# Miniprotein binders against b1l550, part 73

Target 1, 279 residues: b1l550
Amino acid sequence: MRLPEELLERARDIHSEAPSHRIKLDRVGSFGLKVPVEFKGFLLLAEADVWVSLPEGRRGVDLSRQVEAIYELSNPPKDPFSLCREAAISLLEKLNYADSSGVSIRFDAPLQDGESLKYYGVEISSIASDEIINKIRVEILGMTACPCTAELIRAYKSSEIAATHTQRSLGILEVSTKAEHPDPDKLASIIERAMSSPLRTYTKRPDEGGLVIRSLSNARLAEDVVREMIHLFLEEFGHLPEDTHILAAVRSMESVHMHDIYAERSFSLDEIRKEISSH

## First folded at step 7 (miniprotein)

Design tx1
Fold by ESMFold2-Fast, scan of step 7:
Structure tx1 (fold): chain B 279 residues (1-279), chain A 114 residues (1-114)
Amino acid sequence: as target 1 above (279 residues)
Amino acid sequence: SPEEIRKLAEELLRRAEKEGLEIVVAVIIEKDGKRIVFLYRFTSPEELEKALKEIERIIRRKGADRVVIVVEASSEEEAERLADELRELAERLGYDEIEVTREGNRFTVEAERE
């Protein structure tokens, strides 16, 4: 049932009232919205969060206006990069009491893998204020092989056989920049190339053997993988603005332990160049 | 697959339903393994006419091998009316296998060429 407009005209505007305590809130919004996006020719059902800052003198935000903004911009579905940027800007224009806004969109991205598809995780966001900052996080599984156990087996048997344990490892690259979002397929490629070997959705027996041999011949510590990811990132994306911030990490799901191994490094392009050039 | 595309369309319609939309049309276009969807909201008959023209333009431009159009309205009669219009659109665009399926006030029009 819809109530008469006259009743609504007499109601208090709760959102514009003074709050019980004059405290600024950093992020207030609608979280967990499902939104269709078009990514490289695929339609994907993504999950989105939208938010704005709330000043200390205002009780609440207009949540319905936030939802309206993103859904208007998502019909017809568009690429998640444009959707993030346009929605973040639109939120600031529509909610003039806010000093910042943000949009985050998460989905699993398809990647061609021989005769099949495999998937990797993508989270894209845009945060708008006096400037716009674009962030992208890519996560993809690969395989690592332990060099320590390989060396112990070699010493024990006095053999040159590369025998060791292997495990799935999750590689992570996160980039925050004033430039446009980096291509997630290129970030995923960097992560896979840093691993002992990539993983496949489907393999024929000869291909499976090849991946295992590659992994065993290319044994790497989690620390080795992170350093290689950073090296490859700088080769591909070293042209980004100097204040671009990167997080490179790997989580190795150790097959011989009940716990994982984790390695990470965060840095700005300015910081890492000074570090590398000093030695 | 066709079943996966249908499930995706149903998920999109569930989202529109939660937002209190009265009439929603989801158009899914598949060509050479690429999938694109367009979601339309209608609040008036005039908007529906404009949307039908836009849908026709998009399908012609993309040259789709398969089109799945899901329509949901607040009543079965209204949804059936929209589904009939979309079936006729698919016929005019040269699709030779057209199937219409019904689930309450939700209709799915599947059109395939060749």
Scores: ipSAE 0.000, ipTM 0.087, lowest interface PAE 24.6, mean pLDDT 77

Design tx2
Fold by ESMFold2-Fast, scan of step 7:
Structure tx2 (fold): chain B 279 residues (1-279), chain A 117 residues (1-117)
Amino acid sequence: as target 1 above (279 residues)
Amino acid sequence: DEEVKRLVEKAAEELLREAKRRGVEIIVVVTIEKDGKRIIFLYRFTSPEELEKALKEIERIIRRKGADRVRIIVEASSEEEAERLADELRELAERLGYDEIEVTREGNRFTVEAERE
């Protein structure tokens, strides 16, 4: 049950006291909050983390104000990008001892797949201080086909049969920018186009055969997929500020191995342009 | 938790009001629960033909998510139309293997709630 209110009046304000050790903390907050968001016409239940920096002279953070900040802005539900940005700003306004604040929101996003839907993972963040940095991570499964085994089979068979093993591969794009969050559907599209073929939610046998043939004719190493993702990203989002930072990665769940293959590259737009143009 | 449940329900009602404001004739709201997470899909269409296509999509979404609990709200311009749609959704829940199915009515609005063992 609820404790008597007179006890609250006699209780020490622990959070405003001096800590046992005068050490600054980078992130203190409420993690794993469940909040509704509206994404492209869908109402989704997302998971949110909210935090602020804590100065060396203050023992604790006012957690109730953190929860108020995000829940006030999430009712009625709004798009997760606006919620993320507005909540981060609100946290700094409500908790004036903080130098910075952040909000992260995670959800599974629906994506049109012919007459059906499929899903990909999205995590967005906004970190506020004297500037705002927006981050987004998109993960989506696709299919890759091994080019090495394909060539070996073609060499073995005089009929030049295109055959190889295929597997699910997880594509990852992370973007950190001072501009608005990139559209996650476009990031997901980039990942899928870089794969041997996308995965489908529903297929009939003729469509399934076509997807397999597409994958076999577009066999790619994990390394190939990462390079293609970077190329496609630059075509779509090359207009972002030069200090925008990107991580492109692929984890291939190799069907002929008991282990996965992983490839990644981190870069800023300025860095990658200089690298490409130096050839 | 109760607070999140209330927020989700309020959000669903708000989406219904917005859809009505835009002149949508048939509204279907699907709420899926899995491992304590809830996902709500709002289907807005002006004809029964569009609904038939959406029913296959709803089935795929529920099956793909492996939902423990599903709540489907349907509202139409007539009680007969809404009841017909509610019956189709109840049959869908049965085909998907839900063993606890409850249908409730409030005017031209029907709610089909289904949960797995």
Scores: ipSAE 0.000, ipTM 0.115, lowest interface PAE 22.3, mean pLDDT 76

Design tx3
Fold by ESMFold2-Fast, scan of step 7:
Structure tx3 (fold): chain B 279 residues (1-279), chain A 111 residues (1-111)
Amino acid sequence: as target 1 above (279 residues)
Amino acid sequence: SPEEARRIAEEIARKYGGEIVVVVVIEKDGKRILFLYRFTSPEELEKALKEIERIIRRKGADRVTITVEASSEEEAERLADELRELAERLGYDEIEVTREGNRFTVEAERE
């Protein structure tokens, strides 16, 4: 039943009332919204979260204004990076009691892979306050090959041919910066190049054999992959502001174990340069 | 300080030379807010300028410093004129434009 609109004039404004406890909240918003985005010629269904800070003296947030902010900007569908930035700014404009706002947009990004497509995960955020901070997280699967088992088999067989187990490994790069979001395709490329070999959606037998041989020839520990990702990142994105923060990580789904191996490093551009320069 | 804000903006813009870079520094009640925009298309630039206007109106900034590095001197002059007009529409009384090749800085103060 749709109630008469006149009731809005007589009802209390609950959101503007004093709360039960005078406590500030960091993020209050609408999570799990479905929004269309245009990404590199594809129309994709993305998932979005929108939020604002809530001051200690205010009971609630105008949730309808949050949804309006992102939906107005998503019709017609646009680039998810522009949508993210514009929606975060719009939230602060529309909700003047907020000290900060944020928007996160998640989707699976297509990559051309021969005659097929493969996908990698993208999550982008823009957080607006005294400045705008842009975050991007890229996750893509690749292949790693164990150098330890390769060396044991080589010693056992007295063979030059590397034989070892291979497994899927998830590479992760997360960047937080005052500059524009880095190109996710470039981040995905860095991750794949750091792996023993990339994965494909479809391969014919000769191509499959080539990927396996490539991975065996480039056997890498999870620790090796993380270090290589950082090295490649600095070559491509070393020009970003010094206070840019990066997370580089790998989760290796070990084919010979019931558990995974994980390696990571978080750093700012300023601190990593000092660390590298000290050697 | 105003001169420090300009220096910081110019230094940041210089690091990204050859691209269209817009650095906005907003000052209100001794607080400094910095925004960095990088553009590859005219459509992105137009959208960013509208967003910048909305942010300035929301914050009620007493002073704004905008530094732009454009691909050409002609483009830089056109953008400087657009930003000067924007500052005037926002009610800023003192507007100074400093140019150095294809880089320019617009400093606007209300009083």
Scores: ipSAE 0.000, ipTM 0.220, lowest interface PAE 18.0, mean pLDDT 79

Design tx4
Fold by ESMFold2-Fast, scan of step 7:
Structure tx4 (fold): chain B 279 residues (1-279), chain A 112 residues (1-112)
Amino acid sequence: as target 1 above (279 residues)
Amino acid sequence: TPEERLRRLVEEAAKKLGAEIVVIVVIEKDGKVIVFLYRFTSPEELEKALKEIERIIRRKGADRVIITVEASSEEEAERLADELRELAERLGYDEIEVTREGNRFTVEAERE
């Protein structure tokens, strides 16, 4: 059903009216949009949030223009990084009363794993104002093995290979920078290399045994994994601007406990370099 | 001076990135400074970023724009600097100066 367009001439422009209270709002927008993206040869259905700031003198935001901005840029599907940045800029162009805009896009990124696929989580954003801030968060599961229990069992039985408990651990790297988004595959690789071993979607028994033995030979605390992630990050991405902010974290789903172990560190590149170089 | 300090910050940022192609855009409007940093590994990514930069400049209505580019070769940096000069011309800037230091080119554009 279509109402007559003549009604628009008589209808009040609610969005442009003064609000009940003159309070600015930081983020007003359309959340949970489904948007197709092209990621490294894969066509994926991602979830997107788009928003703008709302000044204290304006009652509402033109939500239809927000949705139009991202959908116009998503057909044909393009890489989520370009979509994120372009949509954030487009929002400010289309909604001239806004001081800032933002776009967030999240999806599960496929990774080739032998003859199968595995995946890792990606969330990216671009926030546009007097500058553009790009943020990316990568989460991927890996395996850790407890060095404390390994040492205790080695002492007990003098085994060739120390036995210990293993568990799934979630590695997290989050980067906020004025430069372009870091490559998520490289962030995922850093996380996996910091673990006792990576996880696989499919493993035959001989390969599974080898994976477990490698994990046991490379036992690491959650704290060890976070430190290794930071070390590897600095080797790969130390060229980013000094004011780049990073969060490195691990959540270990301990197989011998009903609770998880968590370790994290937030830092700027400037801060961490000074810390590492101190005696 | 504030201007010399700004140029030094831009140059230090480009040097620290260590990327194959680095583009730093500095926008000045009403005494306010805005900095955008880009790193590229391919010409295709660069072309997309230049369109984004153009949109930002048009929206902000900048009085002065300083774009610094550094590439792995002097020839590539010079070619890119020419494209940036043409971009400044299309944006309506009346004073455009191109400066070179090895593989680094800076395009400075101002409106009277």
Scores: ipSAE 0.000, ipTM 0.153, lowest interface PAE 22.7, mean pLDDT 78

Design tx5
Fold by ESMFold2-Fast, scan of step 7:
Structure tx5 (fold): chain B 279 residues (1-279), chain A 114 residues (1-114)
Amino acid sequence: as target 1 above (279 residues)
Amino acid sequence: SPEEIRKLAEELLRRAEKEGLEIVVAVVIEKDGKRIRFLYRFTSPEELEKALKEIERIIRMKGADRVRIVVEASSEEEAERLADELRELAERLGYDEIEVTREGNRFTVEAERE
């Protein structure tokens, strides 16, 4: 059922009216949209948010135009990087009162690892104004082993293989840059290499034993993992613009505690290079 | 306005060069006095082809009045191939005035609609 369009001639244009308070809003939009994307040969159902800035003199945003902007570009499905950039630009074209726009797309990325299929979390964003800023966040689980307990047990009873507690740890890398989005597979690889060992969906018993021995031989604090992630990031992506901002973090789900351990560092490439070069 | 677009593209490319990026495509598009600047970096011909298709879609979507694309490549041969692809792109987009200029391994395509 639909109401007569003639009613539009009598209805107020609410969105174009002055608001109750003359306050600019940074992000107004449609959140939680479902959009198909093509990612490295996989067709995935992703979740998208689209938004624009709203000037102080305008009451509301044309939400229909926001949905139109992303859906027109999502059929046929395309890679989420192009979809983010193109949709953000389309939002500014369709909503001329906005000073800036943004698009975020979230999905679980499949990763083939030997005979196993595993996955990691990806959030890709593009924010458009007079320039485009691209942001990517990658989260993947790995394993860490506690070096403190390992050393204590070694002191108590000498052993060739350290005995210590192990736990799942979530590694996080977030990059904001004026250049193209970094490859999320490379970011996921950096996180896994910084851990005591990676995790797998499927293992045979000999492979499982190998993962445990690897983690015990590479015991690392959350602080160690963050520092290693930063080191590996600089080796792979140190060529990005100097004003590129990075967040590196680890959340360790400690098996001996009822709480988690968390370590993080945020920095720009300019900032970290000056810090490292001083020593 | 065309001179301002040129300066913005040159600034963007110089920043990319200073920051050690490899093959760079710097794009500035303008519609109704509003401008958007963005960079592409790639290491393979396949990546360039995808970037050019995205640039084409963005330009068509914006209905851009003026476009400036600057490409820098590691070799003169590669830069010439890129310049040819960019000229063809501007022609497909229906621009009235297309100028291609070269400075070493740097190619600039400037396109305008009347």
Scores: ipSAE 0.011, ipTM 0.504, lowest interface PAE 9.4, mean pLDDT 81

Design tx6
Fold by ESMFold2-Fast, scan of step 7:
Structure tx6 (fold): chain B 279 residues (1-279), chain A 108 residues (1-108)
Amino acid sequence: as target 1 above (279 residues)
Amino acid sequence: DPEKRAEELVRKYGLEIVVVVEIEKDGKRIRFIYRFTSPEELEKALKEIERIIRMKGADRVRIIVEASSEEEAERLADELRELAERLGYDEIEVTREGNRFTVEAERE
């Protein structure tokens, strides 16, 4: 039963009261909101988290204002990058006691795959304070083939085309920058090009055979894939601010093991440039 | 050096425009950056900048434009000055140093 609005006039404003302990909280918010977004011509259902910092002297956050911030900006649906940045700024405007705000939006992005579509994971965020930090994480599956086993089998069978195990590998690129979010399609492309071969939504048997042969002919360690991803990233996005931070990683779901192989490198653009140009 | 940086970005990466936006309300400032080559990307960025300024109710706005093309930077600076006028800013100043233009707008 809906309570009378007259009660609001006499009820204590709990959220504005002093807390039991004067401790600042870094992130307080509404998590798991469903929001529509427009991405490159597609209307997609995304999941969003919104939050603000809470000062030590305030008991709680006005959660309804957080939901208003993102929902009013998501109708009509707009691109998730603008939504992310605008909602983060709106949170600071609507919740004036907060020193910082953040918005994270997650969705599966469509990518043309012959006559069909395949999907890759995208998570973007914008964190606002006296500056805006934009972060994007792209995850896409590809195929890797083991060069070590290939060499062993080649020695054993003296075959020109060595057999080896292949597996699905998850490639990850995460970028944190003061500039606008990088184009996720370009990040996904970098990941796929670094793999032994991309994966397909649908293949006929001859095409499937060709994909496997390409993978076997381009066998790569997880470590090789990470290095290639970094190389390709620098070719495409080396123009970003020097303090841009990148994570490049691969998780290989090894077909011959009960466990996965993982390789990663985190770096800033200024750090990696100095490393590559070193003697 | 903003001018040298713009030239370097165009040479290395084909970027022609960098836009830095600073918006301020009640002494609190937020800064964000755009980098692009496409006219479509520029149009989208300008619309977003306008929406953010309107939403924030900013007292002061400072927009810095750098481009390898002096003509393009000047054109964009003029467009941003017109945007500030449409948004109701009373005091608008455009400053130039090479191919870097700064548009500063303030409400009295």
Scores: ipSAE 0.219, ipTM 0.649, lowest interface PAE 5.5, mean pLDDT 82

Design tx7
Fold by ESMFold2-Fast, scan of step 7:
Structure tx7 (fold): chain B 279 residues (1-279), chain A 111 residues (1-111)
Amino acid sequence: as target 1 above (279 residues)
Amino acid sequence: SEEEKRKRIEELARELGLEIIVAVEIEKDGKRIRFLYRFTSPEELEKALKEIERIIRMKGADRVVILVEASSEEEAERLADELRELAERLGYDEIEVTREGNRFTVEAERE
């Protein structure tokens, strides 16, 4: 049912009214929108959040204009990096009362794995104000093998390959920068290389055996994986602006416990270089 | 592998200082937005220029300032010409290009 447009002449403009309390809100918007994106040759259905700041003197945000902003830019589908930046800027253009805007787009990114595909989680964001901050978060599963149990088993019964427990571990890299978004495939690669071994979607028995032996021969603590991820990140992305902020983290789903092990480090490029150089 | 080759090339580019930096400032009705691109390949540059063009058209900017730090003076001269041409296509009537070595700035204004 469609109500007569003449009713708009009599309706209050609720959004432009004064609020009950003069308090600025940082993020007001439409969350959980479904938008198509093109990512490395794939057309994917992504989940998007769009938002703007709301000044203390205004009761509400024009939510319909937020949805229009991102959907206008989603047809035809484009890469999520350009979509985030352009939509964040469009939000500021369409909603002139806002001091800042943001867009976050989440999806499972396909990654070629031999003859099959595997996936990593990615969240791409842009926050616009008097400058644009680009943020990207990549999460991918890998395998870790416990060096502590390996050492205990080696001490108990000497063997060329010590037995130990293995588990899935989730590696996380998050980058916030004034430069454009880092390539998420490279971030995923860094995470996998830091692990005892990567995970596969499909393996034949001889290949599976090799993967297990690789993992057992490269046993790593969650703490080891985080440090290696940081090392590899600096090799690949040390050229980013000095005020770039990084989160490196690992959540290890311990196969011998009912709980997970978690290790993380947040840092700026300026901070970590001073730390490493502080001999 | 292609990934190993790419990694070695990027490590070499970093050691040799072959990064290209593009800083963009867009102004509309007194409100400014600034953003930065950093890359090592011509393909990334082409992508960045297309995005810059779309953003300028979307905003309807009154003034645009683009600062580029190129890998060489020859590259800077070529890119300065490309950006001047882009500003002309976007309808800016006052375009000033200032170059110093491998750095240059393009300032474009309407009216």
Scores: ipSAE 0.183, ipTM 0.608, lowest interface PAE 6.0, mean pLDDT 84

Design tx8
Fold by ESMFold2-Fast, scan of step 7:
Structure tx8 (fold): chain B 279 residues (1-279), chain A 114 residues (1-114)
Amino acid sequence: as target 1 above (279 residues)
Amino acid sequence: GEIVVAVVIEKDGKRIRFLYRFTSPEELEKALKEIERIIRMKGADRVVIAVEASSEEEAERLADELRELAERLGYDEIEVTREGNRFVVIAEGNLSPEEIERLAREIAERLARE
């Protein structure tokens, strides 16, 4: 039901009124919007958050303008990176009282895995203010095998293949840059190559055995995985601006403990290059 | 080779920065779409386009070519500066959307040729 248009003449403009308290808000917006995106030939259902800053003298944000900003740009579906950047810029244009705007889009990305697909997590954002900062976070599961226990069991049993505990480990690469978003498939590949072995969506028993043997033959500490991820990242993305910030992390869900192990390193490209060149 | 292009737009004390890296036609198409967004700003006080070429020789040639192109297109207050394998194009003053579009599009086209 649509109310008579004449009511608009008598209604107060609540959003433009002074608030109860003169306090700035950092993020006000529409969260959990469902938007279709086109990613590398796939039509995916993504979840989006859109927001703007709200000055201390204004009671509310025009939420309909925020929804317009992303929906106008999402039909027909387009790549989530362009959608993210374009929507953030559009929000500042449509809501001129805002000092900053942001858009975050998250989805599960398909990745070719032999004859089938597996999925990894992607979250991207674009924050617009005096400049645009693009951020991407990629999370993918892999397998790690403990080298310490492998050595002890090999010594004890004199076996050709060292037995050890294996576990799922979550690899994380997060990049914040003034450049465009890095390709998430390349970030996922870096994480998988740093692990003892990748995980598969579908395996038959002989293939499963091969995966486990590969992991056992390439045992790595969480600390080893993080260092390898950083090394591989610098080989692929070392050309990004020097003020680009990276987080590399691994959370290993240790099969022999009631707790996880976690290793991380945050750095800027400028910082890490100086560190490496001094050693 | 690998080419990196950074575009900075300043208007009324606000800055917007875009960065492109491309070696393929698909990547160039993305850069051209970003340039379209730039022209929708209705003008700028300053536009800075910084390019990192694959070699010092390529940068020297492109910088000279862009200086000649800017002069031929009749742009005012355009400066082109080169250092090593990088060069920068600066446009200052009240720039029209048409001037920004023309400059950015010609730069992107020239880079794609290499």
Scores: ipSAE 0.000, ipTM 0.134, lowest interface PAE 22.4, mean pLDDT 76

Design tx9
Fold by ESMFold2-Fast, scan of step 7:
Structure tx9 (fold): chain B 279 residues (1-279), chain A 112 residues (1-112)
Amino acid sequence: as target 1 above (279 residues)
Amino acid sequence: GEIRVVVAIEKDGKRIVFLYRFTSPEELEKALKEIERIIRMKGADRVIIAVEASSEEEAERLADELRELAERLGYDEIEVTREGNRFTVVAEGDPEEARRLAEEILRRAAER
């Protein structure tokens, strides 16, 4: 049953009324929207959050206009980076009482893996105010091998044998910049290259042996992986604005412990360049 | 040329990997006997032995030696594959009783 049009015309505009308390809210919006996107030739189902700031004198946000903003821009499906930026700008234009807007889009990105595909996690956001800030977070699993156990066993059994434990490790790179979103495939590549070896969706036994041999030949602490990720990031993305902020982290799912090992570093490009140049 | 052998031992959800580097097959035979001792003392749910030889001829020769090792460890189902100069043996079976040597190695690693 559709309600008569006259009821909508005569109803109070609740959103524009004064609130019970004159308090500004930082983020009010529609969260968990399903949105199709095109990513590097793939049509993917992504999840989106959209929000705006709400001034102290206004009771509510026009939620229907938020949904209209992102859906108008997602039909036909487009790349998630353009969608993210354009929707954030559109939200400010459509909801003129807001001081800021934001859009976040999450999806699993396909990556070529021999004759198959593997997937890594991507979350992008654009936050618009008097400037636009673009954020991207990439998470991908790789393999690490412990150099400490390798050295201990070598000492125990002379130089004849190298042995150590291996485990899955989650690599994380998060970038916040006024420039365009960095290419997530390049961020994923940096993470995998910093690890002892990448993981595969499908391995035959000869391939499995090769990954293990590679991992043992390239044993790395979580701390080593984070430092290598930062080094590789600076080689690829050192051209970004000086106020670009980065988080590099690794969570090692230690096969010999009941707990994980975690290492991270947050920095701005300006900060890290000064640190490195002091050596 | 150099022969690389990796042995991955899985037991109770944990994986321990041994990498051996040899310039001769005779050194490999000594290492395989030590691996056998470690597996027997520690026990294993699954054993993966991968050999990357300097040539296809060496890989072919080592195939039977790795198969025989898996059979001596009491594994009924053994799968052997070869791809160029790389050879892999996968052996699965009921876990043997764990021994204190594996526990000592793991305790020393934990102390770091």
Scores: ipSAE 0.000, ipTM 0.105, lowest interface PAE 24.8, mean pLDDT 75

